# VH-VL binders against o27280: the designs that were tried, part 406

Target 1, 266 residues: o27280
Amino acid sequence: MDSMNVPEVLEIKRIVEESESVKTFIFSWDFRREVRPGQFVMVWDFRDEKPMSVSLIDPVRSEIGISIRRVGEFTDRVHGLSEGDLLGIRGPYGRGFELMGRDILLVGGGIGMAPLAALADEATARGMRVDALVAARTADELLFLDRLEAAGVNISTCTDDGSCGFKGFAHERLLTLEENHDMAAVCGPEPMMFQVMRILDERDVPAQLSLERYMKCAVGICGQCCLDDTGFRVCAEGPVFWSQELSRVREFGRYRRDPAGRRVPW
Short names: E, the ipSAE of ESMFold2; O, the ipSAE of OpenDDE; V2, 0.75 times the mean of E and O plus 0.25 times the DockQ between their complexes.

## First folded at step 17 (VH-VL)

Design ic3 (framework fv_acasunlimab; at its last look DockQ between E and O 0.79; V2 from the best seeds 0.00; counts 0 for: pae E 2.03 > 2)
Fold by ESMFold2, look of step 17:
Structure ic3 (fold): chain C 266 residues (1-266), chain A 118 residues (1-118), chain B 108 residues (1-108)
Amino acid sequence: as target 1 above (266 residues)
Amino acid sequence: EVQLLEPGGGLVQPGGSLRLSCEASGFTFSKYWMSWVRQAPGKGLEWVSTISTGGRSTWYADSVRGRFTISRDSSKNTLFLQMSSLRAEDTAVYYCAKWYIGRAFDIWGQGTLVTVSS
Amino acid sequence: SYVLTQPPSVSVAPGQTARITCGGNKIGSESVHWYQQKPGQAPVLVVYYDSERPSGLPERFSGSNSGNTATLTISRVEAGDEADYYCQVYDESSDHYVFGGGTKLTVL
């Protein structure tokens, strides 16, 4: 029997408060179930089940970390938990990031830095040069800066309000940075990712982008995570896509879907 | 419509040199990593070399490192393989190949035969 | 370096299912790609990311990958499927591409 498809009830081993709105929940993990940066898990609080990004992959300590931003009823309940409390976890699911080459650019917006922090750890462990552009609305929402610095990542920051680093949007900061890398990885709000993708495409930097869509089954059966132009299911063929896969998709960057699957404007 | 064309094969003596080219059309050449893959007569496929976009980074199989040089010219949409110190075991059909989704090759040239013998 | 092992040949009757294996240490943790090559022709990508098909390829081509074995499956085999088939991975630690030795599929 494959336990990835049935929630395993796990004890919260440790909670790291990353910001006022983001916590990382750390669990013991049996790495016979391999986890790649960019894959996700389904977190079950015994009432509802939501997809969450893996932000820490530590085979040495046999631990994973799952970073969760407080944005609604489910995440409010999970943020109210303590060490020793239980959560159900299914997974991992999805296609993770693929590392290629000698250097990589990471561009993360808000909680989108979570899977990129895990990727940065793997890339630095491989001896790659890692540059990261970390974006948020305000300085106190910039995530994982100390961890990235400790790993040897070269960090640039931007904030919408200018409270830390460049004042402005991630794509505006990107225009002022070094243009050439072997590849890039991008995760954050879809409008930001669209603008960043366009710049990287003009610079001939191959890019992988991680999408967040509404999910129900996590294994590609229900169709609620689909992109309309290709039929790609974010939970099965993604959540990580190459930019060339996304360039053919009219929906990307244009609109999102509500829980009923209806198109709504960004 | 996507196409790769490899003129330039031929017969060379051991220790000789030869330059292969691969002209791309129907896609934006500068956006993709490109590779050379060879196949000795009656044998399987063997990766030879890869070049990143813009020529920033290059990689070589151990069997050719130090003897072959991969390069590209974006103004001519052309991939090159400069081969030197050729050996009999370098005899093969040489294909150029375009990366698809980073780690697969979706478009291959028709290949060109290089024969190294006296 | 990383090694992929394929059987030299597989024979199958028309209309039946062909299974071509690709063995590798922990290959289930790799993304596996498959190519079809007919005599005198360039390889053609037929499966990528273990199980996905390029646009325009018959749904009869599929793949799977777990443990130490990846498998290319061709259902309802036709005479036109007779070819050599290669598996391929990318070894992230060396930045090298690795191909299997190839499998000749004979129909009949």
Scores: ipSAE 0.626, ipTM 0.829, lowest interface PAE 2.0, mean pLDDT 88
Fold by OpenDDE, look of step 17:
Structure ic3 (fold): chain C 266 residues (1-266), chain A 118 residues (1-118), chain B 108 residues (1-108)
Amino acid sequence: as target 1 above (266 residues)
Amino acid sequence: EVQLLEPGGGLVQPGGSLRLSCEASGFTFSKYWMSWVRQAPGKGLEWVSTISTGGRSTWYADSVRGRFTISRDSSKNTLFLQMSSLRAEDTAVYYCAKWYIGRAFDIWGQGTLVTVSS
Amino acid sequence: SYVLTQPPSVSVAPGQTARITCGGNKIGSESVHWYQQKPGQAPVLVVYYDSERPSGLPERFSGSNSGNTATLTISRVEAGDEADYYCQVYDESSDHYVFGGGTKLTVL
């Protein structure tokens, strides 16, 4: 199967309700096609196509999972699907996370925990110590806690409203944690990632961050996911970037481009 | 100018010990993993050891494990390699190397020759 | 142990294209980096992440990785390109940095 650019029509094997707004769709996967945490796939509902992070990688069961948050018309349609229904999947695309060290920190916000959950599984399987800071607006929006705990991850939570764990934002909770790590992986709202990256830099912790941008082609051709002013394409050079790379990206943490190419502040 | 300077090489007898040092300048030393890579005369490159930024984790090649110890002092911008129980096959030019991204090395020292001979 | 295999030598005339291969059974799933080493000098990174060039490197240097082989391509070869070239990966299974045996590039 060398045709990574052709959507494969796959049956939804299982659906896991992660939260009120997030579902994980499970598919059979041929692992002759390698997939890494941090990579994304294009999900096609035969009307529209959207990039989604891979949140589960299970070579034993020959399955992958895609976690989707209900946020618009496309995701509304997808959330209306049932087990046994079909979706088109093409990919995986992009640069995934690299695991470095024996002790790693994961910092995730909201749906950003999706790729990090997959990374956590791989890291723990390798015998790495994994600490995860899981952030959300409210307790009921915290994702993958049971899954992470079952994997042996040390979890710290924070919520905007204080309904669970530390009351405040991820970067604020991070400041209260004194322990350093060999490496960190970060994914969530870009303002969160920006602040977290700064803290990690001050602590001399190498960090990888997964960005979200409007993607159209997923193959680095259309340029709609280009970052100012480096020209990095999130779909090709990303979505996972090293902090050193993002330090060169002018728009990071400041603004993004909408589908029309207009600058939109965070 | 970004550079790594490696003093400390020399001649040592088999079974002896030697401590190499690598002084970094021109970049924030504490922010990068560091490694030692050696090259025997007329041979290829061989990775020796790696240390994380805070020194929390260290890695060694099988050929040197238990005999060599990598360490660092951020206050001095210096990387160290303590070598013990040296063998003839440890004879090589030893390079310190800076981690870049993706497990590549973007900055190398000039190398220091370690000769193990009776 | 994981082994990367390189041809011991490659010869090319000035202005021509040199291709140096690096073979490994897991090379397709690894990120490959390339180093240039001139006589009496330290290695210099010339390609990382299979195909990325460090700042300051000429566009003549490029890399690719497919199947079980990574390739360093040097176009419009110059006399100054004569050097030893090493491929390198990180083997996650053994936690070792692995270098190829090196390739001597001779410019005729």
Scores: ipSAE 0.904, ipTM 0.944, lowest interface PAE 0.5, mean pLDDT 95
ESMFold2 (binder alone), look of step 17: mean pLDDT 91; pTM 0.941

Design ic4 (framework fv_acasunlimab; at its last look DockQ between E and O 0.83; V2 from the best seeds 0.80)
Fold by ESMFold2, look of step 17:
Structure ic4 (fold): chain C 266 residues (1-266), chain A 118 residues (1-118), chain B 108 residues (1-108)
Amino acid sequence: as target 1 above (266 residues)
Amino acid sequence: EVQLLEPGGGLVQPGGSLRLSCEASGFTFSKYWMSWVRQAPGKGLEWVSTISTGGRSTFYADSVRGRFTISRDSSKNTLFLQMSSLRAEDTAVYYCAKWYIGRAFDIWGQGTLVTVSS
Amino acid sequence: SYVLTQPPSVSVAPGQTARITCGGNKIGSESVHWYQQKPGQAPVLVVYYDSERPSGLPERFSGSNSGNTATLTISRVEAGDEADYYCQVYDESSDHWVFGGGTKLTVL
């Protein structure tokens, strides 16, 4: 079996506190295993294993960063780790974002900005113009603003409570922004992504959206990450999908599935 | 029926000009990037040019840059290729093609022959 | 500029498996698309994103991509599969769409 399917135990090189609830864990990485923005890794804390998006891809320093929001038992344990502690990592897996054209719009909600921050670095390095709409519930949950600004990204913000930038939802802010982009990339809560996708489609802006689903194998064998009506596996054909692919998916934005396959509201 | 139709091409002299058109039907033309791809007699496929939705961005192969202009008219569901300063090596069947996800092409026209010869 | 290399021809007996290769530097990091072209006809997309089939294509068409080689595989080859086959990528560094030189599949 190649190293992609067996966790490599890696030492945490650095920890960056992005907010009170989000930390970025940085590891040395051999880039003979190539990594693209939007791909994910399985992070193993020696008890459980969860998919996490890569937020930093730095071949010059031979580093990757993985941003993790504290939301439950697994992420609480990982947040309790220190530099020098060990985690298992397998991957990368999935289809990442593809860049095309001369400009791109990024729309990120909460931790969804993590893979988009990596994409912004790649897009600016290729000379593209990058606009980013960064959304969160409150100002202190807006992620990666300084990093995006340093990369030359044109930032717009919105918060549900109005504590920073536009008061309201990401799709409401989007209606007030420039309509003309060659492409867009979207990642965040699925209801937000559905509303954003609808607006981008009406503007004839091709969009790629990153989905989250239940995963077990991460390599497309077990079928646990399949989407309704298409048979797409999020871990193999995604997690990044074009809006054209998602327009045929009945479940997108409307519900998710538990491990037993039952419909559960978002 | 989803369809791309190229009207007839032509015989032109070196240094001449010709405008190709491609009429789309059966899909929402304005939502897709569109391309021209050519094939010289007995040879393989060669990408020529691509235009983004709304015409904001245009892209050209090095062999045609500065001589060919791609454009589109969404009100007429039509893609155009204005060819100028034509050379013998531009002799080919010209296909229009509709962008599919991942920057592939799923719908192709039947092609039209352009012959550049004295 | 990015270059894709295909063998000029491949011959296979009916009912057997044909494999058509597309070579490129680190092509395993690219999304590879495949087209079938029969004489006098326009190309038809048969595989996209390395291994996905367009709706209506038979399961016997499949693809893979790793390292420096992408492969189109046609199982249980039929006489009707005789055609030219092209691989294609998008080269992000030049914003060019790049095709391989084509492979003629002959069914003997």
Scores: ipSAE 0.662, ipTM 0.844, lowest interface PAE 1.9, mean pLDDT 88
Fold by OpenDDE, look of step 17:
Structure ic4 (fold): chain C 266 residues (1-266), chain A 118 residues (1-118), chain B 108 residues (1-108)
Amino acid sequence: as target 1 above (266 residues)
Amino acid sequence: EVQLLEPGGGLVQPGGSLRLSCEASGFTFSKYWMSWVRQAPGKGLEWVSTISTGGRSTFYADSVRGRFTISRDSSKNTLFLQMSSLRAEDTAVYYCAKWYIGRAFDIWGQGTLVTVSS
Amino acid sequence: SYVLTQPPSVSVAPGQTARITCGGNKIGSESVHWYQQKPGQAPVLVVYYDSERPSGLPERFSGSNSGNTATLTISRVEAGDEADYYCQVYDESSDHWVFGGGTKLTVL
């Protein structure tokens, strides 16, 4: 417990099924190790390790939650686990969101809502007004709606197929919303975040964005998560970046690096 | 060149009022939170007030709350500080400062001296 | 109110390393920023986000933050480094920008 780099083997206390493809795994947490919304942990299933965002921070219950989307072999294994099973948790790592102001806009897409849900809890607990634009491909993929509503968040939804809320993408829905905010936090598919950032910039709304990249070490050593032109390491200088920082990152919204280091367009 | 210019300081009697201004140039003023920070003679820095980009939210130090009002005019690239009910302890050099990232200030004006004395 | 504590003064010989501390309750969980102020001049940001340097600042300036103490380190100190240094945080509980009391760095 003395080192954040040592994996802690933790028992899964509860599992919340958020959607067909997303589960939240809840663990007991010693809050002597502080964790902030926007930070991530490395989840170890004793075979492989993957970075996951913290989606729940509950100091009262001494619990944290990690929301995981089923997308591959690792996550398939994790989704097969039950309450009482064990996982290794290493972290937290990275820079989290920074709150300032009295009102905040959250814009999230898909699993990107995970860190934003945690941020929403913190913001509302501090008495901030929180508006959230929750985006997904379909209605059944919209995440954390009940949780956000219960927290007093003003929710706007959009879906690609129009099955719930505005039919279209998050940035399109954002254009229909005229109200500005003191600041914004954004997380989701990078093309979405890119478009949202541009709109927020035009509106003079300071924005923080959480990036997703291939991460290996989580401690800024291996360089697998480095961003072109800047040398920013998503695990160390991120994953949360200010829009001013990302404006310097050429690859943002354009491409990413795969595990082999190959440039892959979005 | 990025700069902040702060005219408007001067001598004022206790209980009086004074309006400071800060004119920004060299950057897009409307995109940044702005703040006032003051420094009494021979003393340290003290945050006074901050305003959000659109002016939706304003924040004040306890020492000035209810007496000072921060505002901005984006069309003029100007930040204001309306001071009222001035006290001797308000005597200070007043700096305007530009919000950067991480809730720091990266650009400061040269400051303007406000002296409250009978 | 949140209070940041700095030593009132630090002295260092030219070429040596100066360390200026900033103490606060759980400051290690905060983002600390540092400002340099030379006599008769406005403050200048020298470190932000605990350890990041603004463009144009020499590598001699570095920062760290752990536990209850943030530290500004100035290596290979020069006469021109003589100044007052202030740490600063944002207090989320009160929405206040908080400065330390300042440290006078004297180059002997």
Scores: ipSAE 0.920, ipTM 0.950, lowest interface PAE 0.5, mean pLDDT 95
ESMFold2 (binder alone), look of step 17: mean pLDDT 91; pTM 0.944

Design ic5 (framework fv_acasunlimab; at its last look DockQ between E and O 0.86; V2 from the best seeds 0.82)
Fold by OpenDDE, look of step 17:
Structure ic5 (fold): chain C 266 residues (1-266), chain A 118 residues (1-118), chain B 108 residues (1-108)
Amino acid sequence: as target 1 above (266 residues)
Amino acid sequence: EVQLLEPGGGLVQPGGSLRLSCEASGFTFSKYWMSWVRQAPGKGLEWVSTISTGGRSTFYADSVRGRFTISRDSSKNTLFLQMSSLRAEDTAVYYCAKWYIGRAFDIWGQGTLVTVSS
Amino acid sequence: SYVLTQPPSVSVAPGQTARITCGGNKIGSESVHWYQQKPGQAPVLVVYYDSERPSGLPERFSGSNSGNTATLTISRVEAGDEADYYCQVYDESSDHFVFGGGTKLTVL
């Protein structure tokens, strides 16, 4: 049964509180169904369904983790769940990150660190040198620091308020870092990603960026996540894009479309 | 026009050395990984070596590791392959290839023939 | 080393559909790319990311990847399609670009 499009009802095995607003829900996973960092799943609470990034991939324990930020009604309900409760999970979907080289730079902002944390684990397991620039509004919102450190990742932090690390935005901190890498992976607020991509381009560092858009079907048929001008579907051709692809996307870093299809500026 | 030009091929004796070059034009050379792929006469394609954009990392096929060295000069838009301790089995047309998204190759040179024979 | 397996040859009549397969134990989890090589010429990318076509390639060329097999499909085959075709992946475990053995497509 190639049932990737049918939600599987899974029991929440564990819940990790990553921050005040972010929880990681851990599920048993049959790895006959491959999942890659950068891919997403659709999470169904039997009322609504939302796309969520996979933040943990553990073949040894046969587990995956999904990190969810509390931002609305759906996520409020999910955050109210306990270990042992059930969720529907379908997927994984989308294109994940592709690893190349011996060293990689990860640049993440807020919940954008979720897929990058999974990527960090994979990269480290493969013996790659991993540098991570972790950004957040405040120190309390920095995600996965202990996990990354334990994995041997070289971490740089920045916060908007200066409560931890560099005071400022990710792209500003990046400008202070002189070392280049074989490649980079970026995920976070789109304005951040836009600025980071520009810097990486100027430095001739190949970059992959994970986009967030409103998704409904996750299978490339409804068009709700289509990007202007190119027709790229974030759920099918993404959510991970190469910088060369995004350079063709006019709306990138400028605006997105809401569920009603209206343009919403960043 | 986007193109890769590959001079430097020729006849060399076993144990000898040869340096291939690949000159890029029509695209920003410094922004792309570059590779060498070779093809023995009447045979298939075989990846030889790859170099990252800044030259920080180099990769080699097992068949050439320790004997071949890939390098690049961004100021000259040129890719190099220094071959040493050449063997008869190294006889092939050598292509330089530009990295593309998805880890494909979208631009290829016309190739240069390297013949290793006594 | 990772190995991609292709049939050595495929024959098809003009106007018919040619299918060239590429097999590998990890191919279902990897992105497969295809190249066309005509005699005396350099390879040309014809499909990337399993099913994407480079600009300028006709719609007759398509690709798919399912299970452990990727397939290059050429519909409405023309005499000019006669060439060698190679599948290719990137092996992340070894940092190697891996090519299949190639398939000679003959247009009868």
Scores: ipSAE 0.921, ipTM 0.950, lowest interface PAE 0.5, mean pLDDT 95
Fold by ESMFold2, look of step 17:
Structure ic5 (fold): chain C 266 residues (1-266), chain A 118 residues (1-118), chain B 108 residues (1-108)
Amino acid sequence: as target 1 above (266 residues)
Amino acid sequence: EVQLLEPGGGLVQPGGSLRLSCEASGFTFSKYWMSWVRQAPGKGLEWVSTISTGGRSTFYADSVRGRFTISRDSSKNTLFLQMSSLRAEDTAVYYCAKWYIGRAFDIWGQGTLVTVSS
Amino acid sequence: SYVLTQPPSVSVAPGQTARITCGGNKIGSESVHWYQQKPGQAPVLVVYYDSERPSGLPERFSGSNSGNTATLTISRVEAGDEADYYCQVYDESSDHFVFGGGTKLTVL
């Protein structure tokens, strides 16, 4: 727990508009602080601080990218920034994805594709075969398709409204895809992840899933990110968990917790 | 009760063959990667081979590649190691091991001794 | 061909703290797992993911991992902790499991 526990103020080097609602903010990064796909950073706008997944890890250019969807006051303020403006970054935190085997299936919903895009780059660079199911509500919300194609990823798409690819939910599309892989990585809305996890378990595909919970300290001290029944801390023992860890967790896919620790339905 | 049992093993001459088996009980065998790990007398642990779920991918230490074949039969809850062209250096206790979360091994068999000598 | 280096032996008095090191190039970027092996027995997982304990292990067992060194720490050492201890990683570049050479813990 070196300097990663205090925010460093960094200049926004570039902004990539991924969609109307998603921007990727790129910063110079000193890779003496190692970053793994699936880890997160705390982004500080000098008023508030939120966890964000790393979507680009580029040691050659000494850059990281953070993809942020506009969903509220904090993200609205960040989306209003320009190149040259400043943000505080602390981290990285958490347990990232682990790669095994010769092929991997990625299943991402909406902004959940952000950490999976970083993982896809690493997996293809290691010579793994990568299949990705990219899901969203509409075609305009499908993220990172060109980047994934350029990396050599085999892409399947799924939209709720049918505007691109399979019409329906990600787990429904998954039933029509190749039935086995050495492993899978899943990130997106928790109800989607639960349904996907059940299908992968029936196919005996080991899976890692990235959870989002309320975070304050990001280093495992405050207990704000704990899961029911197990006491797992999402910021310390996660955010990436193996499916076998999550199968023992009653809250997964059923409810979430607010900042006060109360159960809230999905 | 979660168990791995390696009933095979024994004395084999150099150049010979032997098939080890590992019978699993008390867990859903088909959901886990499985490995063989060996330990020569008085020596440390040495990874030998790994097989993914369903047998989709297999991996071997360089010292055994081309001579050993790992396989599994999920209908019988059994892991196998077919050893051929055995050498004196292959003399060891052979453990089967169940992959655990994070690429660790949480359940080990008691091991079976393979002795390669004239 | 990733190599993990452990001291061959460590001696500690009962009630004191034992620290067993596992050296590797950038091992702090790996998940490190630790095994205890008593004479004539199979290895037993005692720490995984650098610092997590399996169910049934006393809180006296803990671990850390940063830079080029992972450490298994056993607090309030008991005679029953006398064993060989191995660290292990998975080397993603080769798809190989790698063990350290082992450390004999002696409780004097």
Scores: ipSAE 0.685, ipTM 0.856, lowest interface PAE 1.6, mean pLDDT 88
ESMFold2 (binder alone), look of step 17: mean pLDDT 92; pTM 0.948

